# Designs tried in a protein design chat: VH-VL binders against Uncharacterized protein YLR179C. Part 6

Target 1, 201 residues: Uncharacterized protein YLR179C, of Saccharomyces cerevisiae (q06252)
Amino acid sequence: MSSAIVAKLNKEDIIKDTVKDLAFEILGELSVSYVDSDDIKLGNPMPMEATQAAPTIKFTPFDKSQLSAEDKLALLMTDPDAPSRTEHKWSEVCHYIITDIPVEYGPGGDIAISGKGVVRNNYIGPGPPKNSGYHRYVFFLCKQPKGADSSTFTKVENIISWGYGTPGAGAYDYIKENNLQLVGANYYMVENTTVDFNYDM

## First folded at step 17 (VH-VL)

Design n1 (from k3 with heavy chain D104E)
Fold by ESMFold2, look of step 24:
Structure n1 (fold): chain C 201 residues (1-201), chain A 120 residues (1-120), chain B 106 residues (1-106)
Amino acid sequence: as target 1 above (201 residues)
Amino acid sequence: QVQLVQSGAEVKKPGSSVKVSCKASGYTFTSYYMHWVRQAPGQGLEWIGAINPDSGNTAYNQKFQGRATITADKSTSTAYMELSSLRSEDTAVYYCAKDFYGLERGFDYWGQGTLVTVSS
Amino acid sequence: QIQLTQSPSSLSASVGDRVTITCSASSSVRYMYWYQQKPGKAPKAWIYYAYNRASGVPSRFSGSGSGTDYTLTISSLQPEDFATYYCQQYHRYPLTFGGGTKVEIK
C-alpha cells in the first residue's frame, strides 16, 4: 500500500516539490473529506466552492504497531503552487497546522485527526488566482518527536512561505526544523475559473 | 526587518497638489502590492488605491479616480501617492501599507503616516 | 462597495474583562482582517484571515466568524489593549474598513 501511494506522489512531483530529501515512510491512509463530496483520492480535482469549510481528516495505519499510545501527531496543509504551478513568489502557502493529536483509535481502526489536538493555524480554504491552472493542496501527517515540547515548535505567523521569508519555503522547512517524521500524505487539486481575486492586478 | 518610511508632514493650500513618498526596505519591493490609506482627524480609515510595483499596474477607489496618482520606482524601492486639486476635507494622515500578498490578504506593515493639512 | 459595520463604536471595560467586537459586512466576504491602532500611531496588523494572529499578538486575542458576521474577542483585557480596533475586507475593491471600536480601560 505504501509503495503505491509514494508512486502516485512522485507522478505529480509532490515528492520533488514539497518533501524533497526528507526521510519518510507512509504508515497508513490519510483520509480527507468535505461536506457533500467523496473522500479525496490522490490528486483528484475538487471544486473550489466545496473546499471552503474545514474538512474531516482521519488516519488509518496499515499496521497499528508503528504508532504507540504515547505518540503525538501533527497535520500540515500546504499549497506549493502560489500564484501558479510555474511561479512561486508566494509559495508555499500554509493552509492548516494541527499539533499534539493523540493516537486514539475509533471503531473502524482510524484515528481522528480533525477536531483533535491543538490548532496552531486555522484552516484557510483554497483560493487560487483566476485562470492560474490547478494548484496542488497537499496534506502531510507527521509523528512528533518522542517527548518533544510542542510549545517550542516554529510559530507560522505569515502563511506566505510559511513565514520563512524565502519563496518556496514551507512544509519541508517546518518538518525539518521541528524534527517531525512524515507518515502520511494526500492531496487534491483546485482551479479557479470564475472568481476575480484582487491579487491579479 | 521590514520598514516603510514616509516623507514628512505637509501644509498645502486648496487647489494645490501633494506627493507623499514611502521608501520600503527589508523585503523584495516588487513582490508585494503597496497600498495608500488615509485617516481624517478623529475619523476612520479610507483606502485610496494600490500599485503592483513589478508591473506598474494600479487600482483606485473611484472617489479618488482622476485626482490620485500612485507610482513606484523599483530602483529606489519607493512608492508615491500624489493627490491633486486639494480641498480642506483632504486634511488627513496618509499611510502606505504593504500587502501580505494579493490572496485576499490584509496589510502586514504600515508606514508611520504623513500628515497633510489643507488650509487657506 | 462592501460596507462594514462595527459594533460597538466604543466601550469601557475593566482589566480582566472579556471584550467582544463585531463586524458585519453588507455582503459575504471570504475572510476578515483586523488592525489595532493606538493614539498617534499607525495601525498594526492584528488578525488576518479572520482567525490567525499576526506576529507578536498575544493569545488572549482571537477572531471568529464567516460570511457576513465576524468577531474579535479579547479573553482577558489588559492595560496595553487600550486602542481602536478596525475590521477590513480584502474581498473586492474598493477595500473598505469598519468604523472602528475604541476600547477604553477602567
Scores: ipSAE 0.120, ipTM 0.684, lowest interface PAE 5.7, mean pLDDT 88
Fold by ESMFold2, last read:
Structure n1 (fold): chain C 201 residues (1-201), chain A 120 residues (1-120), chain B 106 residues (1-106)
Amino acid sequence: as target 1 above (201 residues)
Amino acid sequence: QVQLVQSGAEVKKPGSSVKVSCKASGYTFTSYYMHWVRQAPGQGLEWIGAINPDSGNTAYNQKFQGRATITADKSTSTAYMELSSLRSEDTAVYYCAKDFYGLERGFDYWGQGTLVTVSS
Amino acid sequence: QIQLTQSPSSLSASVGDRVTITCSASSSVRYMYWYQQKPGKAPKAWIYYAYNRASGVPSRFSGSGSGTDYTLTISSLQPEDFATYYCQQYHRYPLTFGGGTKVEIK
């Protein structure tokens, strides 16, 4: 199950562009869904209008023994393609951070991610610049270090480059700096051909 | 630390012009739009216009089109707003404000304000 | 031009009160921005993208809304919260602000 997810992420350069040299093992399927829309299926295009409210996010481990009741999870959402796939001046843009998500299983064997834990950065829906092509909107689920004090995790006060001040900085830097362990991923694509957000004059 | 330092208060006569400066530090000046906003005494905020310091492209509130000129000097990291044909109703505190260039974020840092008084 | 109407223009409240400020746009905007201003000072960024608190903004502040109707809520008013609050749209030029809501001590 994990090899198909990794293969898709590789094919679309998610690993090269955003995971880089982080050690990781995909431990389950990260499900993302929006009201009146199909579940996100690894890289499908989504209409911008459909992605503006925060999604429902669930994680289904391949094997429940891979997570313990003492584990806490973190969810990250990032756009590595700002202002476009070929121009990274604003990359990465931080769209969502939740920490301290408990490992609690529902009836289907999934863990509720959205609506749990501590929201560090509220959801900001995709808003790619008009006619900038498709942007990848990438979700990462991580295990937090055992016993970690999440109040010491990096505060992301600027969504551009996750506040690191270096074009291209983002989820990789946050994961590495806070000793997070990447265990799940998903993404979708959004383009905007209709709305000018005043990004250029 | 980001800082926007504006020029000092001005007293002007009707019909004259004023040019307010805004010197930026603590960030890459050309990466962010600079906006100008004014506030008449006891009144709300009014957007004048903006400049992309990298390209020199500007946008103006139509109310000020033809009277306001916004410029930027990349070599000194300084933006300017010039308002001509001054009237008493132009008496206000004039602010520069930085946004996140190319993204919909609003203004994260403001200058201290420059009082411009127009009186005969 | 997108007009923003804030309500109320002024209110008096006691420490500990819940305060709600509304901002209505004449046409749909993607997100609303909020600023806090104290007398004699420049405005400060307070809420961006309708929901996100700026750096150093206490958790008692929250933003909500979409389309044309937005709110800023203070769940338990504190002495340092007495100020004027402005909403702003950055959807289309010209950028516009609401008329402000002055929150005063009762």
Scores: ipSAE 0.012, ipTM 0.567, lowest interface PAE 8.4, mean pLDDT 87
Fold by OpenDDE, last read:
Structure n1 (fold): chain C 201 residues (1-201), chain A 120 residues (1-120), chain B 106 residues (1-106)
Amino acid sequence: as target 1 above (201 residues)
Amino acid sequence: QVQLVQSGAEVKKPGSSVKVSCKASGYTFTSYYMHWVRQAPGQGLEWIGAINPDSGNTAYNQKFQGRATITADKSTSTAYMELSSLRSEDTAVYYCAKDFYGLERGFDYWGQGTLVTVSS
Amino acid sequence: QIQLTQSPSSLSASVGDRVTITCSASSSVRYMYWYQQKPGKAPKAWIYYAYNRASGVPSRFSGSGSGTDYTLTISSLQPEDFATYYCQQYHRYPLTFGGGTKVEIK
């Protein structure tokens, strides 16, 4: 299952365009669901309108021994396709950051991500430019280093290129700078389908 | 780099019309709404309306509806704002402004402004 | 329409001062935007989504808030920061701006 996830990410050039040569090991399945919509399944298209509220996110490790109650997790959401898949002058766009998510197993063996931890960057729903095609919206779940003070983590105060000032910068730098370990990933596709001037923010 | 270049200053008589242009470059013109905002001397900012340059669909501040007409020419990447039945109160600097990111989320670039003076 | 009230309308401060500008909305807005404008110039994008700095905006600027109350803070005022700041909502049409806050040199 781990290899299948990685293969899918590679096929969609997500690794290439985001975490690049970062060493990582997928330790489980990252479940992402929006209200009244299908679950996110590694690249399925979603209506833009259905993705404007923060999703419900859970993580199910393949082996519970890999994540203990002492561990903390961080969730990242990014868009590497800004303004488009072929032009990344604004890539990556930061859409969501949560840190200090506790490892607490539910009865089904999943760890609740949403509603837990400290929201560092509030959720911003997909907003691809009109006629820019499908954008990949990628979730990364990371394990925080033991004993780390998340208050010292990099602050993303500019969502464009995550504030690094370099096109294509984002998740890779954040993960590396804060010594995070990438352990989960999921993504979906969205294109702009808004009716003119009728979008309710 | 993104640039919005507006037409020059205008002096108009009451009752006449003015048409201000805004030429866009450095981005895909049809992928972002173009807004028009004005600012009377020493006053704040007031939203006039906006256009989807691709579809030509528009939205207006009701205050200006029927008097303001916003258009766009895709072939020249130029947006226009025409204001009719001009009054002295319409004296202001008029700005075009581009939507950010692509989903109605603030303005990232502004034109340099066009002063329109209405006087008898 | 959603009315935005900025406070104060103007203030005098010295270099190095901490400056706080507030924007209150008549109803809850999902996001607030801030612009900086200097005399004779067009407004510039300053803060997106309430707390994200636009490109080129110094780190001494910060935004915060939610619902109806938003704040722009300058931790240590610099000479180039003297300007008028406007908040804006993009929650409902018509789009509306605050009345502006002029930050003047004391």
Scores: ipSAE 0.669, ipTM 0.875, lowest interface PAE 0.8, mean pLDDT 94
Fold by ESMFold2, fold request of step 19:
Structure n1 (fold): chain C 201 residues (1-201), chain A 120 residues (1-120), chain B 106 residues (1-106)
Amino acid sequence: as target 1 above (201 residues)
Amino acid sequence: QVQLVQSGAEVKKPGSSVKVSCKASGYTFTSYYMHWVRQAPGQGLEWIGAINPDSGNTAYNQKFQGRATITADKSTSTAYMELSSLRSEDTAVYYCAKDFYGLERGFDYWGQGTLVTVSS
Amino acid sequence: QIQLTQSPSSLSASVGDRVTITCSASSSVRYMYWYQQKPGKAPKAWIYYAYNRASGVPSRFSGSGSGTDYTLTISSLQPEDFATYYCQQYHRYPLTFGGGTKVEIK
């Protein structure tokens, strides 16, 4: 299960571009779904219009013993491809941060991620520049350090480069700086061929 | 702190032109678009157009295309909006407004407004 | 162009009331914003990206919605909240505003 997820992430360069040298072990399936659409299947294209409201996010561990009731989870969403896959002057763009998500199982056996914890950065739906090609929109689920004081976690006050001030900085830097442990991932792709948002007027 | 200071009120005759200025301070002028919006007495808000002060490129609401001219002077951090062929329906308060932030968009600061009265 | 319809155009409410203002777009938009304007003053940024309070905006204000239907809510109206509220789309040029909702003292 975990080897198949890692293989798909590698095939699309998610590990090379966004995980880099972080140690990680995928502990379950991170489910992302939008109103009137099927769950995200690792790397599928999505219409931009379908991704503008915050998604429902759930996590199903392969083995419940891999997470304890004392663990807290964090969800990150990033676009490493801003303004395009080959140009990174705005990369990475921070799209969502939730921290302090409790490990609590619903009647379906999933951990609810969306609607739980503390929203640090509100959801911002994909808005790639017109005709910039497909952008990857990557979700990472992380385990927080045991006993961590989340009030000390990095504040992301600028979505461009996650506020680090260096093109290309983003989720990797946040995960490393706050000692988070990557345990789940998913992504989809969005392109925009129709709307000029006038980012480059 | 960010501040947008506009030129004073004007009274104009029909058929003439008006040029309103908007001096920006407290931020990097060339990093954010500047917009112009008007509000007729007792009415809502209407977008006129925008400029990227860095490139000088503009966009206009088609309603004002050919009558409105938006410019920017980088050296004084000042944007301008000129409206020609004035008519009584152009009586309004004219505002400049700064984009909130590039990719987040929206207007985070507005000028105090400039009343332009067009009367015969 | 994208037309925004605000409802109601005006309302009367008492201090402490819950107030809900709606904004309906003629087509789906990515970027929806709210501004507060008091008489004789310029508008002020209030809610950006449908959900986010601008700096200094009290927590009793909240935004919600997506696609074509957006809402601004005041959970417990205060004397300083009597103003006109405008929605605005930044999805595509020309940028457009709702007609405004005037919140008056009852």
Scores: ipSAE 0.411, ipTM 0.749, lowest interface PAE 2.8, mean pLDDT 89

Design n1 (from k3 with heavy chain D104E)
Fold by OpenDDE, look of step 20:
Structure n1 (fold): chain C 201 residues (1-201), chain A 120 residues (1-120), chain B 106 residues (1-106)
Amino acid sequence: as target 1 above (201 residues)
Amino acid sequence: QVQLVQSGAEVKKPGSSVKVSCKASGYTFTSYYMHWVRQAPGQGLEWIGAINPDSGNTAYNQKFQGRATITADKSTSTAYMELSSLRSEDTAVYYCAKDFYGLERGFDYWGQGTLVTVSS
Amino acid sequence: QIQLTQSPSSLSASVGDRVTITCSASSSVRYMYWYQQKPGKAPKAWIYYAYNRASGVPSRFSGSGSGTDYTLTISSLQPEDFATYYCQQYHRYPLTFGGGTKVEIK
């Protein structure tokens, strides 16, 4: 399962375009679902309109022994395709950051991600430019270092390139700077096919 | 690198029409809405309307419906705003403004503005 | 249309002061945007999505809020910050702006 997820991410160039050469091991399945939609399954297309409210996110470890109750998790959401897959002058765009997510297993054996922890960056729904093709919207779940003070984590106060000022910067830098361990990932794709000026959300 | 360059100041008589241009560069013109916003002297900002430069579809503030016409020329990456039946209260600086990111999310760049003065 | 009410309409402050500008919407908006405008100049993008600084915006500026209430804060006012600030909603057409808040030097 882990290898399958990684393989898919590689096939879609997500690793290349985001976390790059970071060492990581997928420890479980990161489920992402939007209201009235099926769970995201590694790259399925989603209507842009369906993704404007924050999703429900859960994590199901393959082995519960790899996450202890003392561990804290961080959830990242990024768009490496800004403004497009071929032009990354805004890449990556930060869409969501949650830290200090407790490892608490629900009755189903999953860990609730959404609704937990500290939202560092509020959810921003996908908004790819018109005629820019599909954008990958990638979720990364990370384990925070033990004893870490999340108040010292990098503050992303500019969603463009996560505030690093360099095209292509984002998740990689944030993960490295804050010594996070990537343990889960999921993604879907959205293109701007909305009717013109139909924006009454 | 993004630039929105507008046409020069206009002086018009009541009842006439004015057409302001906004030449865009530094980005894909057809990928973002172009908006028009005006500001009367000493007043706030007022949204006039917008255009999808790719499709040519437009949206207007009802206040200007039937009197404002927004167009775009993809070949020259230029947006236009024409306001007819001008009145003195139409005296204002008119701005073009580009959508940010792509999903109708604020304005990241503005033209320098075009002063339109309507006086008899 | 969604009405945006900024408060105050104007304020006088000194360099170093903490300045808070509020924008209240007549109905909930998903995102709020802020612009800075100086006399004789076009507005500049200042805050995106309620709390994200536009490129070049100093860290002393911050945005916050949700629903109907949003705030722009300047932690320590600097000389170059004297300007008029506008909030804007892109939640529903027609797009609307707040009346503006003029930050003047005391």
Scores: ipSAE 0.654, ipTM 0.882, lowest interface PAE 1.1, mean pLDDT 94
Fold by ESMFold2, last read:
Structure n1 (fold): chain C 201 residues (1-201), chain A 120 residues (1-120), chain B 106 residues (1-106)
Amino acid sequence: as target 1 above (201 residues)
Amino acid sequence: QVQLVQSGAEVKKPGSSVKVSCKASGYTFTSYYMHWVRQAPGQGLEWIGAINPDSGNTAYNQKFQGRATITADKSTSTAYMELSSLRSEDTAVYYCAKDFYGLERGFDYWGQGTLVTVSS
Amino acid sequence: QIQLTQSPSSLSASVGDRVTITCSASSSVRYMYWYQQKPGKAPKAWIYYAYNRASGVPSRFSGSGSGTDYTLTISSLQPEDFATYYCQQYHRYPLTFGGGTKVEIK
């Protein structure tokens, strides 16, 4: 695991807290961008209001030979820091699940992630509690098992602990249970600094 | 577990005031808005207002502006709603409600309700 | 102020029926919230963020919609589902509720 992205994930405890003992190999860059904002760069802070609409998500493989046209991809978004970085009784919170994303390259060699596949859980923008500090919002891109019947994938019916009923359960458990292969990651941080009682959305 | 426990039922005369309390437990009180909602007999739900317990900032439905006063005591994790110049149409069950846990939208927990009866 | 028009105001249905309740906002909202209330009890969180069931809500309940038009659907009514359902917007202050839909035994 020698890439700059792996080094950053280690430094910020993303691997320790959310990847744990999953074998993984970052196969490309997972880009996440919001309307009229710069692309997310590993671990940058974002204003809460800028993240409320679903982002544009793309994946640019380092080497196309490691993905075939028959592969399907899954995107996961999770908050491991609920209600805070130091208190985990509601962790992890599920924010987005897309499955069955086709490996289809556009101009420039990227794969469109958002707007493709089957949305299993609709996007919920970051909503950290006031005075809880920064929460990490982590995106994982996974390769689905070849020929897998995605209708049998775990149904996440509650966003708290991804519905597993155990504090701290989340993306790791989903990836492991459904035999997904982690191939990309990105994240940003949000804290709640919104003005009281002033919602213009 | 998150709990919102309200003060008991009140019988009041027209022109008087009532102050309902809401004791919160099981979460960080200052991290979430506390809302007040009422329901007249046989009627729907009506938002009165809310407070940020950390800042003390409030918002009110204009219908209640000038009559409702919402406060919070951080040291006891208790919110209060006071309604003055009571009229018979203020007879209702009054609820406190907390914003969603970890999410500031919608209400995830409600108090048990406090019946306020205004009669001569 | 965003007005919510909830329809129908009441309905009668049998166990096993499919029920659809609508909530229309006077202007666009990002999410709709739904609450279930039984007589003499406080409302309970039922659907949040338009689509997500609160803890303990059976899978026969689903939420849908966007913008100004939202629905709550019960795919196969059960005896415990007879209650009043309220929609709520949290997009702009003052917060507002729909007038409620009372679901009764036919």
Scores: ipSAE 0.463, ipTM 0.775, lowest interface PAE 1.5, mean pLDDT 89
Fold by OpenDDE, fold request of step 19:
Structure n1 (fold): chain C 201 residues (1-201), chain A 120 residues (1-120), chain B 106 residues (1-106)
Amino acid sequence: as target 1 above (201 residues)
Amino acid sequence: QVQLVQSGAEVKKPGSSVKVSCKASGYTFTSYYMHWVRQAPGQGLEWIGAINPDSGNTAYNQKFQGRATITADKSTSTAYMELSSLRSEDTAVYYCAKDFYGLERGFDYWGQGTLVTVSS
Amino acid sequence: QIQLTQSPSSLSASVGDRVTITCSASSSVRYMYWYQQKPGKAPKAWIYYAYNRASGVPSRFSGSGSGTDYTLTISSLQPEDFATYYCQQYHRYPLTFGGGTKVEIK
């Protein structure tokens, strides 16, 4: 299961374009769903209109012993394809950051991500340029260092390259600087197919 | 780098028409809406309308409906704003502005502005 | 149309002062933007999506807010910050701007 997720991420060049050579271990399945749309399944295409409100996110560990009640999680969402797959001068664009998500198991064995923790960066729906092709919108779930004060984490106050000022910068730097451990991932694809001046915002 | 270069200042009589141009470079012209905004002397900003340069579709402020015409030439990456039946209150600096990040979300680059003076 | 009301319309401040500008919308807006304009120059993108600084915008600038109420704050005013600031909504057509707030030197 873990190997399958990693293989898919590699096949889509997500690791290469985002977290790069960071060591990580996938510890479970990161479920992402939008209202009135299909669940996110590692690269399925989604209509842009359906992704403008924050999704419902859950995490199901393969082994509950890997995450204790004392652990805190952080969720990241990024677009490495800005403004396009062939031009990454704005890469990565930050779309969502939540920290201090508690590890609380529901009756089904999943951990609720949405509605929990502290939202550091509000959700911004995908907005790929017209005629720029499909963009990858990637979710990363990370384990925070034990006892860490998330208020000291890097503040992302410019969504372009996450404020680092270097094309291609984003999740890698944020994870590394804040000593996060990547433990989950998912992603979907979106292209701009909106009707002019009639977008459901 | 992204650049929006507008045509020069215009002096017009009431009742006449003016057409301002905005030449875009440094990005894919057809991938972003182009907006037109004006600013009367000492006043605030007022949105006139916008165009999708790819499709040619437009949207207008109702205040200018029927009097403003926004067009685009893909071959030259140039947007145009024509305002007819000019009045003295149309005296203003006219700006073109590019949409940010593809969706209808703010303006990241502006032209240098074109002063249009309407006087008898 | 969505009306945006900025407050104050103008203010006088000194270098080092904390400056707060508010923008109130007649109805809830999903996205608010801020622009800086200096005399004789075109507006410049300043804040995206209510709280994200545009490239090149100093860290002393911050944006906040949601729904109908938004704020632009300068933690410590610098000489180059004297300008007029405009809020703008991109939630519904026609697009609209606030009346502007002129930050002048005392």
Scores: ipSAE 0.714, ipTM 0.892, lowest interface PAE 0.9, mean pLDDT 94
Fold by OpenDDE, fold request of step 19:
Order: structure tokens, then sequence, then C-alpha cells
Structure n1 (fold): chain C 201 residues (1-201), chain A 120 residues (1-120), chain B 106 residues (1-106)
């Protein structure tokens, strides 16, 4: 399952365009679901309208021994396709950051992500430019360093290139400079399907 | 390197029409709405309308409905705003502005503005 | 249409002062946008999505809020910050702006 997830990410050039050469190990399945819509499953297309409210996210480790109750998790959401898949002058765009998520196993063996931790960057729904094709919206779940104070983590206060000022910058730098360990990932695809001047999302 | 360059200042008589241009560069012209906003001397900002340069579809502030006409030329990446039946109250600096990132979310770039003076 | 009311319409402050500008919407909006404008110049994008600084905007600027109430804060006013600030909603057409808040030197 881990290899399958990584293979999908690589096939979609997500690793190349986001976390790059960072060492990581996928430790479980990151489930993402939006209300009244299909579950996110590594690259399925989603209606833009269905993705404007924050999703329900949970993580199910392959092995519970890999995440203890003392561990904290961070959830990142990014768009590497700004303004498009072929032109990334504004990439990456930060869409969501939650830190200090506790590792609390539910009866089904999953860890609730949504509604937990500290929201550092409020959820911003996908908003790809018109006629820009599909954008990849990527979720990364990371393990925080032991004993880390999340209040010292980098503050992303400019969503363009996550404030790093360099096109293509984002998740890689955030993960690296905060000593996060990437342990989960998921993504879906969205293109602009809005009717002209009918914005109500 | 996004740039919006507008046409020069205009002086018009009441009852006449004015057409302001906004040439866009540095981005895909057809992927973002182009908006027109005006500002009377010493006053705030007022949204006039917008166009989807790709489809040509437009939206207008009801205040200007029937008097404002927004168009776009994809071949030249230029948007236009024409205001007819001009009156003194139309004296203002007119701005074009581009949507940010996408999905009708704020304006990230503005033209330098075009002063339109309406006087007898 | 959605009316945006900024408060105050103008204020006088000194360098180093903390300045807070509010924008109240007649109905809930998903996001609020802020622009800075100096005399004789076009507005500049300043805050996106209520709390995100535009490129080049100093860290002393911050945005917050949700629903109908939003704020722009300058933690320590600098000489270059004297300008007029506008809030804007892109929730519903017609798009509307606040009346502006002129930040003047005391």
Amino acid sequence: as target 1 above (201 residues)
Amino acid sequence: QVQLVQSGAEVKKPGSSVKVSCKASGYTFTSYYMHWVRQAPGQGLEWIGAINPDSGNTAYNQKFQGRATITADKSTSTAYMELSSLRSEDTAVYYCAKDFYGLERGFDYWGQGTLVTVSS
Amino acid sequence: QIQLTQSPSSLSASVGDRVTITCSASSSVRYMYWYQQKPGKAPKAWIYYAYNRASGVPSRFSGSGSGTDYTLTISSLQPEDFATYYCQQYHRYPLTFGGGTKVEIK
C-alpha cells in the first residue's frame, strides 16, 4: 500500500513538484472526504463546487506502533499548479495547514485529523483559473519532531509560494525547516467549472 | 511581470461617450476576469463591471446597467470599458483590475488608472 | 448588495502606533480583501482571503476575521504606511468596497 501510494504520487509528478528529494516513508492511508461527494482517492477528479468547505480527514496507519500517543501530526494542503500544470510562476499555493494534531486512535484504528490540533492556515478551497486545466490539490500528513513547540513553526502568511518568494517553493521548505516527517499523502484534481459570474461558493 | 496598461486621460462633454482601454500582459489573458473600478475625486472605489475575456460574458453593477459596456479583444489581450451618456458625476479615475489566482477572488493587479473628466 | 462599513473612516496616528481598521459586512462573506492606496496611485493588493499578505507587504500588517467582521492591523505604524485602506468583498455580485480608512500622520 505504501509503495502504491508513492507510485501514484510519482506518476503524477507530485513528488517532483512539491517535496522533491525529501526522504519520507508513507506510514498509512490519508483519507479525505467532502460532503456529498466521492472520497478522494489519489487523483480522482472532483467538482470544484464540492471542495469549497473544509474536508473530513483521517489517517489510518499501516502499523500503529509507528505513531505513539506522544506524537503530534501536521496536515498540509498545497496546489503546485499555479497558475497551471505547465506554468508555475505562483506555485505553490498554500491552502491549509494544521499542526499539533494528537495521535488518538478511534475504534476503527484511524486518527482524526479534522477538528483536531491548531489551524495555522484556514482552509481555502480550490480555485484554479479558468481554462487552466486540472490542478493537483495535494494533502501531506507529517509527523512533528518530538517535543517540538508548534508555535515556533514557520508562519505562512503569504499563500503564494508559501511566502518563500520563489516560484515552486512551498511544502518542501516548510517540511524541511520545521523538521517534519512526511508520513501520508493524498490528492485530487480540480478544474474550473464555474458559470461566469455565478460565484456562490 | 503582470502588467495592466491603460489608455490616457480623457476630457469629455456631458452626453458623450468615453472608451478606456486596458492592455494586459504577463499572464494568460483569457483565464481571468477583467474588472473595471472607478474612483471619483476624493471618494472611494466603485465596481463597474467585469468580463470573461474568453467567453465575452459580462457582469455589471446595476448602477451602470445600460450605460457601461465592457469588451475584450483576445488577439491583443486588451479589455475596454465604454461609458455613455456621460455626466459630471462620472468624473473619476477608472481602473482595470485582474482577478487573483483564479475563481473570482480579489484583485492582484491594477492598471495605472485613467482620468476621465466630464465637463461642459 | 453587500454593504461594507469601514471604521474608522479616518484616523491620525504616530509612527510606532498600533492601528486597527475594521470592516463590517451587511451579510456574511467567505473572504475579505484589503487594498492599500496612496494619493495619486492605483490601489495595491494588500491582504488576500482575510489574512494572507500580498507579496511585498511587510509583516507588521495582518488581517483577521470571519463572517461579517474583518480587521486589518498594523502592529507598528511606519512612515510608508500612511495611506488609505479599502476592504472588498468578492462573495456576491455586485462586488463592493468599504468606504476606506485614511491613515494620517498625527
Scores: ipSAE 0.730, ipTM 0.892, lowest interface PAE 0.7, mean pLDDT 94

